# VHH binders against q9yez8, part 16

Target 1, 342 residues: q9yez8
Amino acid sequence: MVEARGGLDPRRLFKAYYSLSPPVEEPRDIAYREFAFQLFDGDVYVRHIGFDSMEELLSYMAREAPKNAYYSVARYSLPTARSMEEKGWLGSELMFDIDVDSLEGCGEVLGDSCLSRGYKQAVRLVEALYRDFGVPSTLYFTGNRGFHVLADCGWCRRLGREERREIARYFTLEGLRLELIIPRPGRRGVRPAPPSPDDPGLRGWIARAALERGVDLSAVHEAIEDLLDDVRVAIDVKVTQDISRLARIVGSLNGKAGLLVARLGLEGFHPGDWLSPFRGEVEFRASARLEESRILGRTVSLEPGRVYSMPAHIAVLLQLKGYGAVAGGEVVVRAAAGWRPL
Short names: E, the ipSAE of ESMFold2; O, the ipSAE of OpenDDE; V2, 0.75 times the mean of E and O plus 0.25 times the DockQ between their complexes.

## First folded at step 7 (VHH)

Design N6 (framework vhh_7aqx_2; at its last look DockQ between E and O 0.01; V2 from the best seeds 0.00; counts 0 for: pae E 11.2 > 2, placed apart)
Fold by ESMFold2-Fast, scan of step 7:
Structure N6 (fold): chain B 342 residues (1-342), chain A 124 residues (1-124)
Amino acid sequence: as target 1 above (342 residues)
Amino acid sequence: QVQLQESGGGLVQAGGSLRLSCTTSGRTFSDYAFSWFRQAPGEEREFVGAISWSGDSTDYADSVKGRFTISRDNAKNTFYLQMNSLKTEDTAVYYCAAGPYTDEWYDSTSYDYWGQGTQVTVSS
């Protein structure tokens, strides 16, 4: 429980959460992972930290109550070393980052619809990795405005930067030579074989998108720009290319929104209070206008200077986003299982 | 803790080149990622480029790719933005920033330490 008079101190909220020994997903091969944290005291960023067990990691987080918590997608023989040469790289998971703010019309707007759009792209990526590469992957919400997809496979673990970049470009369609995939019809009315939904790779994805739009497979070239937009995934190629990237610890809080890093299934994503450990009803004093928006399953609108009664999980998010401050009431903090098995 | 100081701004003609420097101080320069952001009058701050803590990864806004290069010199605690083939639309105040190497390095709120800004004006 945290009393919220004169605004919430997010450090106290995070400390209360981590003191409850919340559920945290164990990174595979924990002793070979580098850990990094952003701390509230002076916004200090610490890295090159190693743990031999989950007990050590949980004890660290309970003591430090970090603003943000990360682990390396790489495995290292000496994760505590302070240079890449000394760490002894053993391989990295494939990491894909879908940033909701990069989607058209979604930059810096608060709204569940943009999160849903990002989720749909993340699901498409998981499905395409499995269908086209035979690679199972796990989908995560980053606790703010993004999604991570992580894949750990024997052959892909040791891929270099250029190979990872090539995989990422497959999904963004950067450098696509479309004429090799969907050839144009001949001038004499001879048409190349149309793509089939059973075709491997991009041809199959284009065919499936065409069927969803009601486009004849023999006429895909006539709607090709819309079909390519349907099959593209808005991932950050530079994240996937980088073997030294950090992923967020599942079950930790994201310091920008106060929401849980959560493992997601493929059946749907409905933002709501389950993404937050904060409960209760509080008074929120708005300092900025917010047009009517759907936030964590609730409709919210704010006028500067007004005081609103609202659920704590929404008030915490709005305060962290700069829309105002909690002015009264009490926040109840509970351990929450924000991640789901895939 | 990191402190940032910028230099190298000024007036340059379109097609010209300019190199910005950001000198840093504080504990463990090599643990931080560094970026450049810019802000034109009446506009929001926008991402220009970033370099990872190890120097192994760089990223650029689409509008500057192939023209700008970011680099770092750990021995001098300094990082740079080399700007080539400058356009009038590159006119802005340029800010250097330092923060953790995360999934959100395009987001200005991911950076805890900022320089004061240096004016770059590109004339026709």
Scores: ipSAE 0.226, ipTM 0.640, lowest interface PAE 4.9, mean pLDDT 85
Fold by ESMFold2, look of step 8:
Structure N6 (fold): chain B 342 residues (1-342), chain A 124 residues (1-124)
Amino acid sequence: as target 1 above (342 residues)
Amino acid sequence: QVQLQESGGGLVQAGGSLRLSCTTSGRTFSDYAFSWFRQAPGEEREFVGAISWSGDSTDYADSVKGRFTISRDNAKNTFYLQMNSLKTEDTAVYYCAAGPYTDEWYDSTSYDYWGQGTQVTVSS
């Protein structure tokens, strides 16, 4: 283990990215949002920032080159107020955070298989929000380990914390009374109607999952554990309850991995260099061990003290996660780099 | 007005245990993440650990993993820091904090509400 010397300064890399017309998406109703940023200098967060326009936001990000960038899921009448009481809450989007930590075998450097598993959870959530609540939503990769789903609709903006908790519990199946959804036959042998794929809510999702597995609809209880796993979404209920939660700005960089916060479609997710604005071939001196992992479409393993040739987008990720430092070569930054079809 | 109050600090011998409590006065804190931070004289305030309201999510600084445990008792509007196997380097003022739950909850600037602190002194 050798201290990384001559490694790239991530502040300069982020500065270059934000200075090159970054593909940052404008948050809806930008003037009503609180913004918060973590800066490289001192790793401090600055909160209670407001912008009147996308131009102001982009100018700030180009100037400050934030390590992490956020905006509130809440709309406030005075988003720059220092206290939540003074901000004047006008409503909040529903935000869902896929609980990647509940996925077995996912380490600090989140490999492609873990990202694929998290993506599947997020897609289930987006589909269920639309089908069961009539609420369209958008799916984002957080630029590191996770996925967020944001849903905005008129009736959901003013929901209180308890109502949001109950919505989240619907997806995690916490407190599920299965007998109310799919009753078992009674003592006298009376058989309740089996679930149908046309049924609303969870009953319909169970029926559709059963059909996909070839399970007879009259016998869903025989496979119920697998069927519930097919429909359950692993989200952090607490995130959804929080009307003041901050969401990452789409198109910003995540300071832990140097990857873009990226909008995703529902038809597939294939991690690769499109998640990064960094290009080039570099030499990377490892300072920590990494067991063989598939990262952004490349197989990577590291032994301390060794030097590896690798693409810049992987080297920057590994340096930010503390596995070593870039020791040679050049890293270039592309303003619109890294976007791939979903 | 929002209020957090720490208790349970004091003097303890190395190898011993203490349990810190943080009692909240506002029901609005039930939706916040809660964290413990500490600050030794002449040092910056450092993250110790955090817990979501539900208790389903916890995180700890590497220096305390395996020795410290955070828990909540929402019936008492209180959250705790159980500190075991204490070392002299754990000597600090310990603060509880509440703020929005973000993926950066180990950062002190993510927290809007702070207690006044309680002194923990670990003697050799």
Scores: ipSAE 0.005, ipTM 0.314, lowest interface PAE 11.2, mean pLDDT 82
Fold by OpenDDE, look of step 8:
Structure N6 (fold): chain B 342 residues (1-342), chain A 124 residues (1-124)
Amino acid sequence: as target 1 above (342 residues)
Amino acid sequence: QVQLQESGGGLVQAGGSLRLSCTTSGRTFSDYAFSWFRQAPGEEREFVGAISWSGDSTDYADSVKGRFTISRDNAKNTFYLQMNSLKTEDTAVYYCAAGPYTDEWYDSTSYDYWGQGTQVTVSS
């Protein structure tokens, strides 16, 4: 429990959480991973850290209480080495990053609608990876405004930057030659077959999008722009092509929002208090205006200078986002917040 | 890197039994699965069976199901292919392989490391 009287220091909150031995997910082959941490002290990044066991990792996190915690998608023979050559790259998981910032209408506030939209795209990505590439993947909420999708397979691990970029482009539709996917009629009386939802690759996805929109499959061309918008996934190509990219540790907190990095299923995503380890009712002094928004399942609006009573999981988020500060009350920190969507 | 070495191959009469061993060395990942493949002369390499890293999951080709069993001895860094009720059509070079766990263990392209193979000949 952290007293908020006189102000609430985010570092203290995070310290409290990591001191409880939270259920942080062990990265597979932990001894082969590089770890990196951003600390509250000066926002310093510490990289090239290695751990031989989960116990060591948890001890470090408890001691340092990082603002952000990462591990490498790459496996290395010597993760603590500074240079890539010395690290001895053994392969990297295929990583995709979807940030809601890339979505139209999504502002600075962590709104549920934007998260929902991001999640839907992430789910499509997961499905497409499996359907089109035969690759299973895992979906994570990043604890702020994004989703990570990690795919791990033999041939995936061996992909270089260019190959990874090409895979990313498949999802962004960059460079798409639509004519090759959906040919136009060339001769009178001879028309290509319309796309089918059973077709492989993007052709199938376009067909499925058409069906979902109630567009006749024979009229796909008339609605193709809208359909492509449905098929396109807003991934950060730079993230995907980087074989040395860092992913957030599952079960860690995101320093920007104070929410958990959480593994998600495909059944749905409903932001709520389960994404935060912080509980209690607190007083929050707003320092900025916030238009009415749905945040973690609650409607929130703020006027500068006013004090509001609100749940700690929302208050801490708003504080970290710069909308004000917790001014009173007590925050209860829980190690197990029930990390499942309702 | 992982090194795999098969042993135990040989000549056996139809209806007989044989146990192949695959010894693994080097650094392996905890998500690896181990498998057996076989290749007869003039034929494509085919999946025989696989076992997960933990040994808690196995899968077999239909052609060998009920006759072949894969097991693992972690202390010896070895996994085995117990072949019972052998048939002439089981004659092939048998390979052990290691690769990351996937839902498609039958896909040879999913495996990163391969042994040199051991000859199994089943006579009538």
Scores: ipSAE 0.026, ipTM 0.333, lowest interface PAE 5.8, mean pLDDT 89
ESMFold2 (binder alone), look of step 8: mean pLDDT 80; pTM 0.820

Design N7 (framework vhh_8cml_1)
Fold by ESMFold2-Fast, scan of step 7:
Structure N7 (fold): chain B 342 residues (1-342), chain A 123 residues (1-123)
Amino acid sequence: as target 1 above (342 residues)
Amino acid sequence: EVQLVESGGGLVQPGGSLRLSCAASGFTFSIYAMGWFRQAPGQEREFVALISRSGGYTDYSDSAKGRFTISRDNAKNTVYLQMNSLKPEDTGVYFCAAKLGYWLTSPESYDYWGQGTQVTVSS
């Protein structure tokens, strides 16, 4: 339990959470992973940390109470070495990063609707990765405003930067030569065969998007701009091409929102209190205006200078994002719900 | 007229098996993705399994993975759900659903629904 007096100290909240043996998922082959943490003292990242067991990782997090916690998608022979040459790279999982703030109309917008749009893109990516590359992947919420998709396949672990970049570009459609996939009818005096929803690759995705919009498959070229937007995935190519990239530890807290990094299924994503270990009803003093927004399943609006009664998990998020501070009440820290998809 | 008719439900003991069928008519079955959903007593309707129009992609809820298998026969306009190692928690009304376009696991995205078939796992 953390009492709120003149604003919550996020360090105390995170310390309370990590002291309760939180449900942190064990990274596979933990002894071969580099760990990194951002601590509450300054903007300092501590890197080149290794653990031989989950007990060591949990002990470290309980002691340090980090603002953010990460592990490498790479496996290394010597993860604690300071240079890449000395680490001995053994391969990296494919990593994709979907930043909700990059979606049209979602930059600087708090709200569940933008998270749902990002989730939909992440699900599409998981489905396309399996359908087009034969690669199973796992979907994660980053604990703030983004999604990670990770894939650990034997052949893909040893891909280099340029090969990973090509895979990422397949999903962003960067450099697409559309004429090779959907030929324009009448241009060359030939009427091309329309795409089918069962066609491999982009043709099949475009056909499925067309059917969903009610567009005749023979008229796909007339709606091609909208259809490409429907199938494009907003991933950060620089993240995917980086063999040394860090992913967030599942079950750790994200310092920007105070929400848990969570493994998700493909059945749906409904933001709510299950994404936070913080409970209770508190008094929140707003210092900034927030237009009516749906946040973690609740409708919230704020006027500067006013005091509001609200659930602790929402108050913590709003304080971390600069909308005000908790002015009274007590925050109870409890174990989070299970991290497995339905 | 569009129809989806489920069959194969019934009473079974824990550890038993059931094979559900969904017969489709009134639409071009081969261009629709098919899903199975269930509604347990006092609970929301939830996703169980899906199959793409060609059968090239399948997906399962965590509770169904390793125990259930979805398949389809486009020549017979039928989708199937083979359920093995049934548990009391699997009890509910099972619905088949059809979706044109992208396969999604959200019930609200599906275009056509069957009336459901009751599955009861009890002894």
Scores: ipSAE 0.000, ipTM 0.185, lowest interface PAE 13.8, mean pLDDT 84

Design N8 (framework vhh_7sr4_2)
Fold by ESMFold2-Fast, scan of step 7:
Structure N8 (fold): chain B 342 residues (1-342), chain A 123 residues (1-123)
Amino acid sequence: as target 1 above (342 residues)
Amino acid sequence: EVKLVESGGGLVQPGGSLRLSCAASGFTFSIYAMGWYRQTPGKQRDLVADITRGGSTKYGDSVKGRFTISRDNTKNTVYLQMNSLKPEDTAVYYCAASKLGYWLTPELEFDYWGQGTQVTVSS
């Protein structure tokens, strides 16, 4: 329980959460991973941290209550060394980052609709990795406005920066020569076959997108821009090509929104209070205008100077995003329901 | 040194079977799509079969139900099992590798090609 009278300090909330020994997903081969944290005190990043067990990691987080918590997608023989050469790189998981703010029309728009669009792209990425590359992957919500997809496979771990960049470009369609995938019709009797949903690779994805839109497969060129948008994935190529990149610890809090980093399934994503450990009803004093928006399943609108009664998980998010501050009430902090550590 | 080495070709009677193998080296096999093409003298190369890293396959219309493509990523090898062979299957068979994803027309160039192996179906 955290009292909000006199103002809400996010560090106190995070400390209360981590003190509950919350469920955290254990990174595979934990002793070979570099850990990094952004701390509330001075907003400093601390890196080159290693743990021999989950007990050490949880103890560290309970003591430090970090603003953000990360682990390396790389495995290292000496993760606590300060340089990459000294760390002894043993390979890296394949990582993809989908930033909702980079989606057309989303910008910095707060709301669930853009999160749903990002989720749909992340699901397509997971399916395409499996279908086209034979690679199982896991999908995660980053706790703010993004999604991570991670794949840990024997051959993936050995790929260098250039090979990772080429895989990323396959999904962003950077450098696509469309005429090689969907050739233009020639003279009579030299017509290329239309794409089929059973075709491998990008050709099959275009055909399936066409069928979902009700587009005749022989007429894909008439809707090609929409079809390419349907199959394109808005990933950050520089994240995927970076063998030293950090992923967020599942079950930790994101300092920008106060929401949990969460493993997701492929059946759907419905933002709601389940993404937050914070409960209760609080008073929120708005300092900025917010147009009517659907946030974590709730409709919210704010006018500057007004005081609102609202659920704590929404109030915490709005405070962290600069829309105002919690002015009164009490926040109940609980471990996430339904999550079980590995 | 990048190379694709085909083997398993030969002379077989109509109705017989052959298994072609293509051993790949010098590149990151796991991220390449692999395929088999065939060419009759004086003609363009035709798609026989292709396969993604994940095992999704496509076959030329004339070989569907008779040929099976497969890959072994631990051995960097792609295979073509040819059953119920017909005289019209007589051709030089080429192994090909295409970087990430597919360009699915007979006219397209792959990134790497083998030297070819002769398959002759005749009495």
Scores: ipSAE 0.012, ipTM 0.450, lowest interface PAE 8.6, mean pLDDT 84

Design N9 (framework vhh_8pnl_2)
Fold by ESMFold2-Fast, scan of step 7:
Structure N9 (fold): chain B 342 residues (1-342), chain A 122 residues (1-122)
Amino acid sequence: as target 1 above (342 residues)
Amino acid sequence: QGQLVESGGGLVQPGGSLRLSCADAGSIFSIYAMAWYRQAPGKERELVARITRGGSTNYADFVKGRFTISRDNAKSTLYLQMNSLKPEDTAMYYCAAKLGYWSLPEYTFDYWGQGTRVTVSA
């Protein structure tokens, strides 16, 4: 077992975690990927780093204990070069970023309910990529308040920025001409056929959303605003169009919450202690108010100046988000319960 | 690429048993329902059994009590346990998957495997 004293410095906790030979998922074609890290000292980003093996990557992270760890969705013939021209671009995975904070009512609000809403959109995106484009993809929790969907296919690796932007716009519904997809009933007795859940593209998405709401398919136009909200995916178009974008290393920690970047299945997502390597009961001194919130499966509320006994993984998250600091007790650092990246 | 790969077919004697498996070969996607279909020589494809994400099952009358469909979602694998096999069960068996998160009682399947052959003969 590895122990670290809480309440002083998050870098000590991250260092303890990375010293445990953490369950980091190997990026495909690791030798062709650029790596980048944000370090605790000075919050500086270091880029243009390459590794020939997982052993080298894990050794680097154990030495440096980064605040955040990234790898390029691009493959390069020379990933350590400083310029894009010199790197020799070989193609990039499609990357989609779903930011929970962009969802209606989820701005700065902590809570599992907003994570669940983001997860549902990410699952829908994975389904739509496969159904509409024939492209399998992998879903990841970013370790804070977001989800990444990564897709790797032969033809899509070589798409340029403009083509990637149009794929993203397909899912955000930017520039949608709804009348071409769900025509309104005509004045002269011609009524368009209702959408079917087996229809391709947006028509099928709308039909499936209608069935989930209990809306009759012939009455889709009466609920269309709610149905469009149900099917729209809140992805960041600028992330998807950027062929040089960085994804987070699975099994690394996110410096904003102290939670693991985690590969997710599509049958459910239940936030809990399994997303954190930090264990123990600690004393937490609150410096800010937090209205009752469900965080990692636990109900939490804070009043400034009060000291609370709580699980270490909750306390670390709250400290990193500025609600106070761990004031006493010890944090035990170990592999996350139930975590298996392979 | 999403592909369904069947295995477990073969030659068995009447009254014998086989277990068919269908694996999602490296794809990650939401699967609402999976099914086994079969096509006997000179006949159309017919539904044998289907199972939804929630575990609800439906069986063709000609296999009720003899066949059992099941899923292992952690392994992304579908199974068909076939007991008390008859010569009439001789067919190519196909795995099928329906993507999505909706629950209509009748629907078409989105993805199909290449099939695995089952022969029941003395």
Scores: ipSAE 0.000, ipTM 0.203, lowest interface PAE 14.6, mean pLDDT 82

